VH-VL binders against o74379. Designs and how they scored, part 5

Target 1, 220 residues: o74379
Amino acid sequence: MSFQQRFARALDVGYKNFLSKDAVRNIFAYDNHLRGLVQKECKIHQTPYRVPSDLMVQSASDPARANLFNYSSQLVNHDFFFSGLISPERPSADADLGAINLKPGIDASFGSFGELKSQMVDVGNSVFGDGWLWLVYSPEKSLFSLLCTYNASNAFLWGTGFPKFRTNAIVPLLCVNLWQYAYLDDYGLNGKKMYITKWWDMINWTVVNNRFQATRIESL
Key: E = the ipSAE of ESMFold2; O = the ipSAE of OpenDDE; V2 = 0.75 times the mean of E and O plus 0.25 times the DockQ between their complexes.

## First folded at step 5 (VH-VL)

Design a3 (framework fv_ebrasodebart)
Fold by ESMFold2-Fast, scan of step 5:
Structure a3 (fold): chain C 220 residues (1-220), chain A 123 residues (1-123), chain B 108 residues (1-108)
Amino acid sequence: as target 1 above (220 residues)
Amino acid sequence: QIQLVQSGAEVKKPGASVKVSCKASGYTFTSYGISWVRQAPGQGLEWMGWISAYNGNTNYAQKLQGRVTMTTDTSTSTAYMELRSLRSDDTAVYYCARGPKYYDFWSGYFDVWGQGTLVTVSS
Amino acid sequence: QAVLTQPPSVSVSPGQTASITCSGDKLGDKYAYWYQQKPGQSPVLVMYQDSKRPSGIPERFSASNSGNTATLTISGTQAMDEADYYCQAWDSSTAHVVFGGGTKLTVL
């Protein structure tokens, strides 16, 4: 399913109390621009068009395809960000009900969902320049943690050689877009704290919970 | 084998609405989108919009936003396009076409087309 | 907003090579697609992703796309190739599919 088609309602009405219709439209315009750049890079490198996640993985270790990696990685990051939000029509956002299998681990790692929120707001506000803030899970360590990536980098490739010294895979569960194009229109340069605070209220904890459950060996 | 079959010709007065159907067969309906393209008499092709058969998400041409609605019924593998507040310049042959696969929209093309439905808007 | 410009008509003699152009800003950075439409019929895809032929389309059809211009080439043109030809691309700035104005190919 194309990105624009899967999130057409957000493009139409925005996310009330979080992202205006104009802000969503600007993010989607940038997403479309990136898709054109991916098409161009695929032609230059004689690479068949693929889903952005496949192009990202395929280009990740090739310095000659750095542009293809950056553009496709950013498209993957956009998808992960928007797919973690509750719909614009807004069903219940009860974290305890939606995150039923996450709660023990979140409580153990951060103390509470409230404390996780406070840490994400503070860590995200401290990101200098453009990037992404992730909630990640290590199945091997049974540990939740926060990870910052910069520019178009992502949490999907940690443990596959990015960074190359990592031996244990981590699984991204949730992210927030901390590029200026995401928050400037609605929040201004000094508004990252409010942006992340309002983003928190839009998290689809059922999706985050399902991503976590997918890490379980027994579900294979 | 793969086929799109559209409903029959319609004659409407200005201000009325028309709803054209497009029944798909020979493939997994939910794996593709359906695009709608119209052609006024003696004119070129004009893209109207696209709908995902998987989740019902739509993307409409800007000039038709607010007048067009696209829907699907997965139980009958049928797509619908409704155009409201008809004007004389809406007179055209309306085509459904198997749109790009849901994950391939930007590089997408129309490989299978319906036979077309003539909609005439006249007083 | 992208605009794709095609010549309104092209004429060739049977057996000669027909060339139909489609011009747009930075079109070579995008994929171009080509459709054939005969009178009273639905369009038929004849070329996709710049230069690829669908199954069932004769080898005499070829295409290219570079810079600002995509070109559909029909070698050894036959009377049956007489039709309207439309180019198509994706406009990333508006998230819309864009068609060229069409070219009437006459084989005399």
Scores: ipSAE 0.000, ipTM 0.431, lowest interface PAE 16.7, mean pLDDT 83

Design a30 (framework fv_ebrasodebart)
Fold by ESMFold2-Fast, scan of step 5:
Structure a30 (fold): chain C 220 residues (1-220), chain A 123 residues (1-123), chain B 108 residues (1-108)
Amino acid sequence: as target 1 above (220 residues)
Amino acid sequence: QIQLVQSGAEVKKPGASVKVSCKASGYTFTSYGISWVRQAPGQGLEWMGWISAYNGNTNYAQKLQGRVTMTTDTSTSTAYMELRSLRSDDTAVYYCARDYYDILTGYRPFDYWGQGTLVTVSS
Amino acid sequence: QAVLTQPPSVSVSPGQTASITCSGDKLGDKYAYWYQQKPGQSPVLVMYQDSKRPSGIPERFSASNSGNTATLTISGTQAMDEADYYCQAWDSSTAHVVFGGGTKLTVL
């Protein structure tokens, strides 16, 4: 399925109490613009990869492909962000039910989901410039933490100079888009705190829980 | 100018392994992938798998998972296909072919093919 | 599309139009490709992305792909067109390639 097909409902109605349909439309227009830029870069390099995540990984350690990395990474970040949101209509925000396996670790790392929310709002609001805020998990340390990345950078490749060889790997579970194009239209230049607060109510904790569970399958 | 040149014919006993090479020239090897396709005598084309010359990522046909390994040596612009635990029904001509996915123009597989390598499994 | 089905043979007289079909579930939603193989030779790409011709392939070769059926059409068929023809599709979700069983074109 295309990105627009997977999120067609959001294009139609937006996300109630979070993002207007015009804001979603503008973000998706930017996503399409980035896809055109990726296509241009891929044509130049005659790459065999067809999905943004593969392009992102393969270009990450090649300075000659910095544009391809930036564009494909941003597309991956968009997908991860929107895939973490609940249905645009009549959202249910029950973190305890959706995050059954995640809850003990969140409680241990942050004290509560309420405390995690407060920390994400405050940390995200303090990010200077454009970037992304991530909730990440370290399987080796059994620790949840917050990570900020800037511009088009992401948590998927954090701490590696070579994507194939990871040490102390972290797993991204959740992110919020802190680029101005994501919140400026609905919240204004000084509305980042309210934007993150409203985003919290749209988190699909079942998706976050399933992402966390996937980190545990191979160890068993 | 673009060509793929394969290693010579092989005769193997059941249970042995064979490793076929495919040497590329006339283009930037690391900008494309190599697919392997085989053809049993009098039969059709069967896709075996694909390898990226950029980073060595592979995708193998489900039927051959666990028996086939594809590799590349970028210093010699050569792709390799190793098939293990050979059976009589592995007797075929094995082809390498240049492929890639170009997201502006779409997938353009197999625009250049090697000459083929006959592998005979007998006894 | 797990399977692509081609007729095993098609026969035409010189100068006639040959039509070779390739059937698969929702094939028209995917790109179809066509290869020509003469005895003792490697396959040659003759059509890609449903209807496009590589450089060097005569204009008498054309193709279409809609619904469940892709069709390779050779107008003014010549003796040199006698060969086996294979259709191929790409499953973009798995990156797997599927070939049809092949069609032997006889020109007599």
Scores: ipSAE 0.000, ipTM 0.428, lowest interface PAE 15.0, mean pLDDT 82

Design a4 (framework fv_ebrasodebart)
Fold by ESMFold2-Fast, scan of step 5:
Structure a4 (fold): chain C 220 residues (1-220), chain A 123 residues (1-123), chain B 108 residues (1-108)
Amino acid sequence: as target 1 above (220 residues)
Amino acid sequence: QIQLVQSGAEVKKPGASVKVSCKASGYTFTSYGISWVRQAPGQGLEWMGWISAYNGNTNYAQKLQGRVTMTTDTSTSTAYMELRSLRSDDTAVYYCARGPRYFDFWSGYFDYWGQGTLVTVSS
Amino acid sequence: QAVLTQPPSVSVSPGQTASITCSGDKLGDKYAYWYQQKPGQSPVLVMYQDSKRPSGIPERFSASNSGNTATLTISGTQAMDEADYYCQAWDSSTAHVVFGGGTKLTVL
């Protein structure tokens, strides 16, 4: 199934009280444009056409393939953003069940879910230019934190360096798209704060919890 | 050439543990994850879990949570799967397969598979 | 855990079209993948992300996924296509991997 088919209902009706169907369609049009650019870059660099996450990883450290990285990274970020939202057909009660398991860690890191919301709104609203706001987790430190990345950057490649260093590894759990094309139509140039506030109500905490559970490392 | 080479067959008694290895070659090991899938004689495929070679994150099938541990050694490009408290119904061919680097995205498929390791659990 | 149901067997004559189904609740909302396994061999990915074909897999293989049913179609079936076929779903919202029970394709 294509990216559009996976989120067909959102394209049809939008996300009520958060993103209009026109805003969703504009984001998806840009996503499709990026996929065409990825195909072009793969041909130029004689790189086999693979899924965007593979291309992002393979191109991340190669300045000669900066365009391939930029385009594929944004595709990965789009998928992560949309897959973290409550489906237009899904009741919010099911999405909130995941928050139960996250609560101890969120309380320890931010004080409360309410305080996390407040910090995400304030931090996100303070982002200058285009970027992404992430909720991330450090398994080594047992710490949840917020991270901003700019332009095409992502949290998947942050917090850890070379294979011998893993003490600062982080795992992205949630993100919100803070590029102007995501919020301009519905919220206006000065509407980022309200956009993030409305986005909070659409978070699928069960998805966030499942991502968090995937961070568990078991020793021998 | 992408290749996953697994350790040899094992015969274990009930209650023992087994540790199967999977050595990867022909690609950047830390750009992918490894999934483990088993197949009992004459039966279908059963997913056991996944580990990221990038950050060591794991996700295990609920049925095996607490009995299975997956690890990687990036210096040797090798993944390991240890299954504890073995029972006769753990008798199966165990496969490693190359999977996604991150657990939550659209490339959740297994494009290259090891040759399989037969683990027989009998008294 | 979601359950994927496949017919246990499908028979077809050489040169005819084989269709193998995989059914699951709202499967069309998830990506479906297909693997071929011949006796004594490891599984081989033959279709990914519903309808995409890996390099090296013949154009005779195609697939679709909509509603509750994913379908693997093999046109002009050859004796070499005789194998067990497994569907697999990936649900990013729950991080679950599940396989269908498998279908034995017999080419008469």
Scores: ipSAE 0.000, ipTM 0.442, lowest interface PAE 14.4, mean pLDDT 83

Design a5 (framework fv_ebrasodebart)
Fold by ESMFold2-Fast, scan of step 5:
Structure a5 (fold): chain C 220 residues (1-220), chain A 123 residues (1-123), chain B 108 residues (1-108)
Amino acid sequence: as target 1 above (220 residues)
Amino acid sequence: QIQLVQSGAEVKKPGASVKVSCKASGYTFTSYGISWVRQAPGQGLEWMGWISAYNGNTNYAQKLQGRVTMTTDTSTSTAYMELRSLRSDDTAVYYCARGPRYLDFWSGYFDYWGQGTLVTVSS
Amino acid sequence: QAVLTQPPSVSVSPGQTASITCSGDKLGDKYAYWYQQKPGQSPVLVMYQDSKRPSGIPERFSASNSGNTATLTISGTQAMDEADYYCQAWDSSTAHVVFGGGTKLTVL
């Protein structure tokens, strides 16, 4: 299933109390533009067209393919952002169960969910320019933390310039899109704090918990 | 059908130079690079270097630095490898092989090879 | 500088599984590639990026790469598989291609 097909309901109705359908359409229009740019870069560099995550990994260490990395990375980030939201089609009480399971780890790392929310709002609001705010988990440290990445950067390749030589591995669990095209129409240029505050209420903690649990099962 | 066709066998005296050609067909020449690999009689494969057919950038094996020059002629889709100051231990079959447009860790491999050119350095 | 070590020869009977190893310091952190060369012929790429098989290479060829050792595995080995096999890796520190010494596979 394409990105548009997987999130077609969001494109149709938006996310109530968070993103209007027009804002979602603007993000999807940019996503489609990026896919066209990826196809162009693949032809230029004679790289077989593959899923964005594969292209991102393949191009990450090559300055000559920086455009391919930038475009494919943003496509990966879009998917991660939208897949972490409560679906407009099927709002889920199940999100609360995910939060309950995450509570011990969140309490140990941030003190409480309330403190995590406060830190995400403050850190995200302080991001200069365009970027992404991530909740990540370090299996080595058994610690949840916050990570900011800028422009096209992502948390999937944190700690390495070469995917094969990854060190200080972290697992991304959640992100919020802090590019102007994501919040300008609904919140204005000075609206990042309210945008992140409203985004918090849309987090699908069951998805976050499932991502966290995967780190515990597949590490061996 | 992708093919690399190399020039014929050469016999050279020590101190001479040899220039081997490799004509590509069946693909867009400027979208790839060409690597040169040699094999002495009864020995293994030794990488000599690579050239991008896109921009002419080269990367040569340290052992051959200063003795080898790789070039391309995009109008004829042909790559060239010139080895100077030949020694008897340069006797080998020389292969061209299609490589990436940009040589890096994930794409540094060679999918189509020429038939080889025997260069004998003697007397 | 980086050295890839292969056994000089491996012998198997027809229908048996052949395993050819390629060892190098932290080779599993790099991509490994494999070439087949028959007498008087050019090398042929049989495996790329550790475990991917090019179009036209039989399914009985597979490969892995972890730790210090990459392995090319040929299941149900046939007489036509008799050849020299070379592993190859990329050395990021020198931006150079490195070949292993080669392994002669004999199918008796």
Scores: ipSAE 0.000, ipTM 0.426, lowest interface PAE 17.1, mean pLDDT 84

Design a8 (framework fv_ebrasodebart; at its last look DockQ between E and O 0.03; V2 from the best seeds 0.00; counts 0 for: pae O 12.9 > 2, placed apart)
Fold by ESMFold2-Fast, scan of step 5:
Formats: sequence, C-alpha cells, structure tokens
Structure a8 (fold): chain C 220 residues (1-220), chain A 123 residues (1-123), chain B 108 residues (1-108)
Amino acid sequence: as target 1 above (220 residues)
Amino acid sequence: QIQLVQSGAEVKKPGASVKVSCKASGYTFTSYGISWVRQAPGQGLEWMGWISAYNGNTNYAQKLQGRVTMTTDTSTSTAYMELRSLRSDDTAVYYCARGPRYYEFWSGYFDYWGQGTLVTVSS
Amino acid sequence: QAVLTQPPSVSVSPGQTASITCSGDKLGDKYAYWYQQKPGQSPVLVMYQDSKRPSGIPERFSASNSGNTATLTISGTQAMDEADYYCQAWDSSTAHVVFGGGTKLTVL
C-alpha cells in the first residue's frame, strides 16, 4: 500500500553492495519530507490529497502548481526506481535470463546488456547536477534509448503535450536516481560512476521485462 | 488471449459489504491498471475507480470515497473491489476492465472488460 | 469534474449515417473515448483518443473531438450497430474518468 511498507525490508537492512541502511533511511526520510510538502501544496491549491501519480498528472498542465508537480513527480520517480530493484534478500539476477523478451531489442539497440551497462555508466556519470537516467522504449520507432531528465522531471510525461498526453511517446522501463541525496552517503560527490556500476547489479530484470511487455500491441 | 473473469452473482442485505474478484490472464498483470465500472439496471455506466497493478495506487470516484477499496494479488493476477455499507441503490452489474498501462495512466480508457457481476442489495 | 451530455436516443435507417454527440466544457482539450454496449453484454471499446479505432472495429466507425463536442460517426449503419453508445473523457486537471449518460442507437 504505502511506499515505506512496500520497501520495508530495504529500510531495515539496505541493499548489500549497493546502498547502505543509512543511505536508504536518508532517501526514505526525504521521501516522507516530500509527502509533507505535497500535503502543504494540496492545501494551498485546494487540491484533494491523493496518491502521488494522480497529483503529478493533475498538476502537470497547471504552471501555478509547479511545486506540487515537482514534489509528486519526485515521489513517482522514487517508486519507479525502488520497484526496479531486487529485494535485499535476493541474489543478483542475470539480465539475459530475466529480461528474455527485452534482450533482442537491447542487442539490436546497444549490442549487448554489457554494452548498455557501459553506456548507462558513462551517460549517467556525465549528468551535471541532479536528475534521473532512464532506459526508455519508443513503440512507434521500435527503438530503445537512454534519456536524461533533470531535477524532478520524469520519462512518463517527457515529450508529451498538454492537455492531451501522447500515448505512443517514449515508455520508461528503468531508471536510476542521480540526485546527490541518493549516492553521497555511500559513494561521495565524485562516486557517481561506481554508484551506477553497483546499481546495475541490483536491477530486477524480470520487472523491466514485464514493463517492456506492456508496450506490445495486444489483439482485441 | 486476454481475458478478465469475474466472481459470481451476490445477494446482500443493506449495510453489508461485497467483494468482487476479477482474474486476469493473457497479459502481464502488473503492467496495467484494473478499473471498476458499475451499471444499475437500465442505467448508464458509472466509473468507480481504478487500481494500478504496478504499484497498488488507487484512484476512487468522489461519490464512493470512503466506501470502496480496491486491491490486487499479483501472485494470482487477481483484482478485488470491496464496497461497504451497501444500499439498495448499489444494486448493479459490476464490471472490471483493463485500465490504462502503467506508463499511460492519464489516458483513462478500458480495452478489455470482464463479463460483469450482478450484485443485488435487498432485504 | 466534467459532465458529458449525450442525446438519450438517435434513430437512423439501415445504410444511412448515424451521428452521436457528446458535449462537455472544453471537451476538445481532453481525449474522448467511445464504447458500444449490446443488451446483456459487456461494453466494447470502439474508438479511443478522439479518433483512433481499435483493431477489429469496422472502418465505418469514425470519430472527432473539437471545441465542446465529440462526435461518433457510423457510416452505412447496419442492424448489428444497434446498441447503447457511451462517450468517456479523462480530465487531466482532476485525474478523473467520466462517462456520458449514453445514447440508444435504433436502426429502423
């Protein structure tokens, strides 16, 4: 139900070899702080308090609610990031086995999962300031690519016009949190490359594979 | 083949609760939402809300806020809708429908529908 | 909280064009969707995102959405098209889904 309940084990023990218990606790404390800010913005703008994804969508077309959008979008991004990780008790997954339906497209777009990893490390390390790195898929183009979004921006609404959202735009499959609060505790200001390298081993490729399956055309 | 199969008809007394199930097959359950829409005899469609099977987030119609709870069980690819404090005007066919995909929850369309579950509320 | 208004009924002769309207404040700024429901059956999506047709829906079905009015158009209407039709919109400002009241299409 709640964000903390869904990831309670990570809060207790961290992610071995990736994020310490203290780092996870700091990220969750910030998540909770953002929820308080969302409540404040909802009161200011006479917007009923709802789940972050609803608030993000409701505020996306209204420049007057930019703070509400930023806070709720960041909460959505947190959820997407953590739901893409293996649980702390599970061993690292093999990308080729877990992402079986994704593999042909990854091989075609990047050459291999190993090459994708290399490119994500390099692209992510080059991000200046705070943001998010996404693996995205374009159903229209049948193309996988990397997307950087900055601050609280996200790939769910990237490249969409308001008030009508484009349904065949890019689809987010995977993201890594490149805000300083995510990696400073364990990796330091200059440790982004190692952080992304360690993050790769924690990816839940079954989840990523399932997300990709949603992009496929389905018969009526 | 994509299919949504709902639980059977229910007869309830006023004040009781009902819980309708919707078992999904033929697609990746966690990649879509499940919406609930009801239809009173001879009346139009009324949206009740949806649940994201991706993260369990819910969005309920204002009229039903506080009386409805939607849940999912990803291990069985099943969605549930529980309506409490039933009144005679809750008598309706309740449909589950495959809601928007996890990445287009703002599009709000329903491409596959269950067969419907008749819930009759009478003394 | 948008309100979508449809005529309660529309009648056409076989082979003629049926038009079913759905009106709402600034509806053209939102996506409109259309569902067909035959007696005793579940609704079926016939048009999505204003004018797109799902696979399996005949080409005689088309739709538009502009200003305050969305329109479902059925050319060469057949007896099998006799059904209730519902429009639906999504309001980005409230993240709410709303249905129109429905239109009974009679093919005489």
Scores: ipSAE 0.565, ipTM 0.827, lowest interface PAE 2.1, mean pLDDT 88
Fold by OpenDDE, look of step 6:
Structure a8 (fold): chain C 220 residues (1-220), chain A 123 residues (1-123), chain B 108 residues (1-108)
Amino acid sequence: as target 1 above (220 residues)
Amino acid sequence: QIQLVQSGAEVKKPGASVKVSCKASGYTFTSYGISWVRQAPGQGLEWMGWISAYNGNTNYAQKLQGRVTMTTDTSTSTAYMELRSLRSDDTAVYYCARGPRYYEFWSGYFDYWGQGTLVTVSS
Amino acid sequence: QAVLTQPPSVSVSPGQTASITCSGDKLGDKYAYWYQQKPGQSPVLVMYQDSKRPSGIPERFSASNSGNTATLTISGTQAMDEADYYCQAWDSSTAHVVFGGGTKLTVL
């Protein structure tokens, strides 16, 4: 099932124990709005309409195309966020906390997935303002880390040497949306911590594992 | 103020066991791990192992596996390191250290250290 | 298991620049850390993640890590900088921490 199909399905059922139908509809409306804005910016800049990921890369570090970058980047972030989730129609089963290829590294570094969860929840909750929290991997350093990006910025551009942050290439593995519109409907102004906590149970670790494995293959 | 305060010096006979304590204060104990590093007289630093104060997971140096046990007591914010079957070459100053840093992977570094505990093993 | 090699000693005159190297196979592909230890004292973290300086560490301390070598640089070396310095890295293959043999820095 494609991301769009999953997102569409979520409009009807929501994400059980995470986001209501109304919350998903609100996010979807914003996503559609962003697509419209991307189209508008493409016309303004006489740029052919492309997939958001391409537009994001093309407009990166160009002050004249800052809006195009922000809109396209946010769409990329949305896609990455939702594509990393389990099916909207998940049963009331225990959360999947195991990815065979991730577990040794996570255990060695954080002690457990539980500790990773705790840290992501705490860091995410401590972020002031709109942004995204990422789990990223550095192939060069063979390291995992948490990365917080603000507004529509994302971890993908860090891998390409984003001018503001000169760091080693990193690969995003998962992210959580920390924008207020993402959690206000269901959790309210003081519900950010609970939102992130419940998000953790929605993570599709198979997808995360595949993303990690893809990185390893490239390093061979 | 972040502090790690260790138990006092120990004198042991070969074959005995020693248990060193490390009381942490000034930070959220369960947000970090505790590592143990020893230093023989006139020698360099040797990493012994690490324990998560969050869930009790441990990682011991290969050479010490089977002889070392690390534990934590979250109620008292205290870490313990027990070394068994002591021998003369275990004579060293033993340090506890805070690590890794919050929300960092593979950091394995130590930003705060205890004052050290001298353990002397002699016949 | 990974091995980190340091020169046993480095000497420098006050005000001069001291460089302490730490060599290991593909060390540049890992984060390097540095500790300062004065006689009778516990080690103190002076550099983390290759080149980051903890709060309270003077700006004269800097570090880099590339290839197979990490380097701790102390510009304008002072008498108080006389100490043993240890590099440290994480061995991702074994999930162990490895220290270098240490370098005694003497300020003449």
Scores: ipSAE 0.000, ipTM 0.511, lowest interface PAE 12.9, mean pLDDT 88
Fold by ESMFold2, look of step 6:
Structure a8 (fold): chain C 220 residues (1-220), chain A 123 residues (1-123), chain B 108 residues (1-108)
Amino acid sequence: as target 1 above (220 residues)
Amino acid sequence: QIQLVQSGAEVKKPGASVKVSCKASGYTFTSYGISWVRQAPGQGLEWMGWISAYNGNTNYAQKLQGRVTMTTDTSTSTAYMELRSLRSDDTAVYYCARGPRYYEFWSGYFDYWGQGTLVTVSS
Amino acid sequence: QAVLTQPPSVSVSPGQTASITCSGDKLGDKYAYWYQQKPGQSPVLVMYQDSKRPSGIPERFSASNSGNTATLTISGTQAMDEADYYCQAWDSSTAHVVFGGGTKLTVL
């Protein structure tokens, strides 16, 4: 299923108290535009077209393909962002259970969910320019933390070095889109703080917990 | 207890299709991929492709592109592999295996395997 | 198309050390994984990410990966270790999983 098909209900009705249907449609129109740019970049660089996550990985260490990286990374970030929201199509009845399961780790890292919210709103509002704010987990440190990435950069490849793809120092669990196109329509240039505050109420903590559970070491 | 349980053996004629199921339990199905690997009698392991249960993305081995379809059903935690236009050299044991976590899409391994499904293609 | 080359067979006496090699161009720049398959059974992961051992795999199993060669080493080889062994890597340029051809380990 296409990205647009997976979020058809949000395109139809928006996210109550967060994003109008017109704002959602504008974000998805930009997503479609980026998909066209990815196809153009694949032709320019003689790179066979693949799903955005593959293209992101293949272009990450190649300065000559920086545009391909930026466009494909933004598409991956869009998917991660929307997949972490409470869906208008099928609201999660167990979002509270996800938050309960995460509480010990969130408390140990931030003090409380209330403190996490305050930090995400304050840090997100202070980001100068366009970017993304992430909740991430470090298996090595057994701690959650916040990460801010600029422009189309992402947390999936953060901390990846030479040799490329041999380790992942952090695991992304949640993100919020801080590009102006995400909030300008409904919140205006001065409404970024309110946008992030309203976004917080839309987090699907069951999804976040499922992502976190994948970081735990399991017996063979 | 992490388990992958596959559907039973099948006998097919050349030109037919086969659809093998793989039911997962004991872990968060939507946070991992499912890979399909086959093994012809007396031969080594051959990777067929994988599907991400996280977002439905697929990646098929080039020689099977156009003949294979992989799907998932999140409500039943089940992955499916359909191979069409069967030939006698498609006779093999077909395995499903749990693939990489959603954040490891550039590096992967298969830590849990199904029991295998024998598909025999004979005239 | 990346190729991982393994010897077709390796024979050792009980108690001796077995070494199974897996050769591929610049393989040390990729993670290598190892699987054991006994007759009539599904493969079992025995080493991952070059040198890590899953829980439940005996400590006599170890592995390394450097340059063009990954090596699976079984110290104090036992009769139960007799099996086929496959190395595996992921090729980022093709986005494909690649298996070696397999090595039959015989314990005489």
Scores: ipSAE 0.492, ipTM 0.787, lowest interface PAE 2.0, mean pLDDT 88
ESMFold2 (binder alone), look of step 6: mean pLDDT 91; pTM 0.937

Design a9 (framework fv_ebrasodebart)
Fold by ESMFold2-Fast, scan of step 5:
Parts: sequence; structure tokens; C-alpha cells
Structure a9 (fold): chain C 220 residues (1-220), chain A 123 residues (1-123), chain B 108 residues (1-108)
Amino acid sequence: as target 1 above (220 residues)
Amino acid sequence: QIQLVQSGAEVKKPGASVKVSCKASGYTFTSYGISWVRQAPGQGLEWMGWISAYNGNTNYAQKLQGRVTMTTDTSTSTAYMELRSLRSDDTAVYYCARGPRYYSFWSGYFDYWGQGTLVTVSS
Amino acid sequence: QAVLTQPPSVSVSPGQTASITCSGDKLGDKYAYWYQQKPGQSPVLVMYQDSKRPSGIPERFSASNSGNTATLTISGTQAMDEADYYCQAWDSSTAHVVFGGGTKLTVL
């Protein structure tokens, strides 16, 4: 299913108390523009078109395909961001119910979900220019932490961060889009902390919990 | 019809302890924290601390650390604030307030307040 | 460590716009909240997270927060708005709730 089809309800009604319908439309228009740029770069470099995550991995270490990396990485980041939000019409799950397997680790790493929220607001507000804020998990250290990436960079490739390739790696669980196009329309230049605070209320903790559980995949 | 009802006024001597209660009704007690705020006569509001009714986690104002203890009894939906080694400058109206939810206390607000408890510390 | 400074008093005539300021170092980087307290009564939340109004608070109440200054604005001020107003912020570096000193609004 296309990105817009998967999130058609958000395009129709927005996210109440978080992102207006117009803001969602503008973000999705940019997402569609990036997909056109990906197709263009694939033709230029004789690269078969694949899902953005595959293109991101393939181009990550190739300076000749820096544009392909940037565009595909941003598309991956968009998908991860929107996939972490509750549906506009779905009742929000309480953090207690949604984050049942995640909560002990969050409490151990940050003290509480409230402290995690405060830290995400503060850290996100400290991001100068455009970027992304991530909640990440280190299986090796059994530790949750926050990570900032800039421009189109992502937490998936951090420290050879793909699970398949990882040694001493992190796993992304949650992110918030801190590019101006994400918050400027609804919040203004001085509105990042309100944007992040309202974003917090839209987090789909069941999704975050499922992402965390996937880090504990059993070996055969 | 959310309501916080506090215990009655108290008169204490310097060096004594006081324990103020705050009984909550009209909402799920464990979904919110309780904050304590005091106000000396003719003075402004001073935050004392917060307790989660969900897990008992506390956060106390630095100036009161070591003298204040906050607890909850979920069976009676009641929060308590005990202040020890009382001084005359602890004379104040003590308020409980429904604090932010346990997972959003850092950006939260105090939406419902108790009626206040006057604590007078004098000889 | 944060200190919030409010003017001790503000006076307006009925129907005028009242502005109450709250100043603090980089306050615009934090959320500001506002409480109304009438004599002998408990405080009442009137604005939260810079500019949001709780249900039951009249539309004439609005607020902003930018740079070093948060402002509570009461348009068409009425006699019933006469009260002490307190701003509040959270300082994550100290894990502290901080209140301003309060502003007495007089409507004459």
C-alpha cells in the first residue's frame, strides 16, 4: 500500500490537538515529492527501484549516491514517525496498557515516562536546524537513551545499527520529526516545545512496545 | 465533580511534625499525581513536591528535601504530606492539587485544588 | 535555579485589556502556566502550556510565551477577574516547579 493510502485518515482529518489537516497535507506533499526524487536518482544511477529502506541501506556508504541516500532516508524517517502515532479516530491507549513490556526499562533508564517526556522536550528543543529525535534501545547494555540525528540522517544506521550487522548497536523505537516543515504551520518558529509535547500525547505505545519486543527475537 | 478535601487546621510548636491529608474523589485516583503547594500569609505560592498515586514515585523541592515526606493510600484515595522539624516560617496554608498524570508530570498543570489547610507554628 | 518575575500589581478599568507579564531566563524555551487566586480561595488554573485555555475558562483569557517573557492577556476585563495571578514554569535542570511572585489585578 502507498504511504498516503496507509495514512489516508490523517490526510482527511489531521491529528486533533497535534497536527492540522493542512499541516499533514503539506508533509505528505513533500513525502510524495521525495518519492519522485528517489525515482529520478534511481534512473540516473541505474539502480533498480526498491522500497526506501532498501535504497537507504544500498546508498548509505556511497558518496556518488548521496542524494539517493538523503531522499530515501527521509522517506524511511517519515514512515517511522507516522507509524508511531495513534490513528486520528482510534482511542489512545494508556501508556500502562500499550507499553506493558517497555515500562520497566523506561523506568530504569529515565525514572518514569514523565521524566522521559521532559527529557525529549528539552533535548528536542536543543536541536539547532533540522533533524530528528529518537528513543533508542541498546540490547547489549539493556539501556534506553535519546539520540539526535540531523538533516535526513537516521538511527537505523547508527554504529552499524542494522540488527543484522550489529555489534554494540542501537535499535530505534520512536522518533519525532523536528524539521521546520513538520511544525512551522501549526506552531511557528518558537513552537518546537509545544509541538513535541502535543506529539507525546499521540504516541502509539503499543507500536513502540512491539518494536521493543522485536529486539528480543529468539535465536533458533 | 472532581474534589480534593483536606484535613482541618493545625497549630504546632516549633520542632514538631504535621501531617496533612488530602482525600480525592470523582476520578481514578491512580491515574494522577498529587502536588503540594504552600502559601505563607500574604506571600506567593511555593511548590513543595509531587507524588504519583500510580507508583508512589516522589519529587521534592530541594529546600524541603529531608524534611518532607509524601505518601498515598490507594485504598482510601488519600494523599498525605508530612513536614518535620517545624519552624515558625513554615506557617502557611498548605494545598494539595491534582497534579499531572504520572507519565506527563514535567509538562503538566494543577487542574483541581483542595480547599487548603492552615498550619500555624508558634509557641 | 529559575526565577520568575511578575509585576506586583496591575490596574485596569472595566472593559479594558489587562496584560500581566512573567519574566525568566529563556522562559520561552519552557512551558508557562497561569493560575488565578481570589482572596480566601484556592488557585484556579486559567492557562496551560503557554497558550491553552482549560474548559470553563472564559474566551477573554489568552496567553503567549516568547523569548524571556510570558504574558497573560485578559480582554474586556470584568470586576470578577480581580484576583492575584501566578505564572508557573518547569525547570528540567533542577526538576523543580517554579512560581512567579504573583500580580494583584485591580479592576476599578
Scores: ipSAE 0.000, ipTM 0.412, lowest interface PAE 17.7, mean pLDDT 83

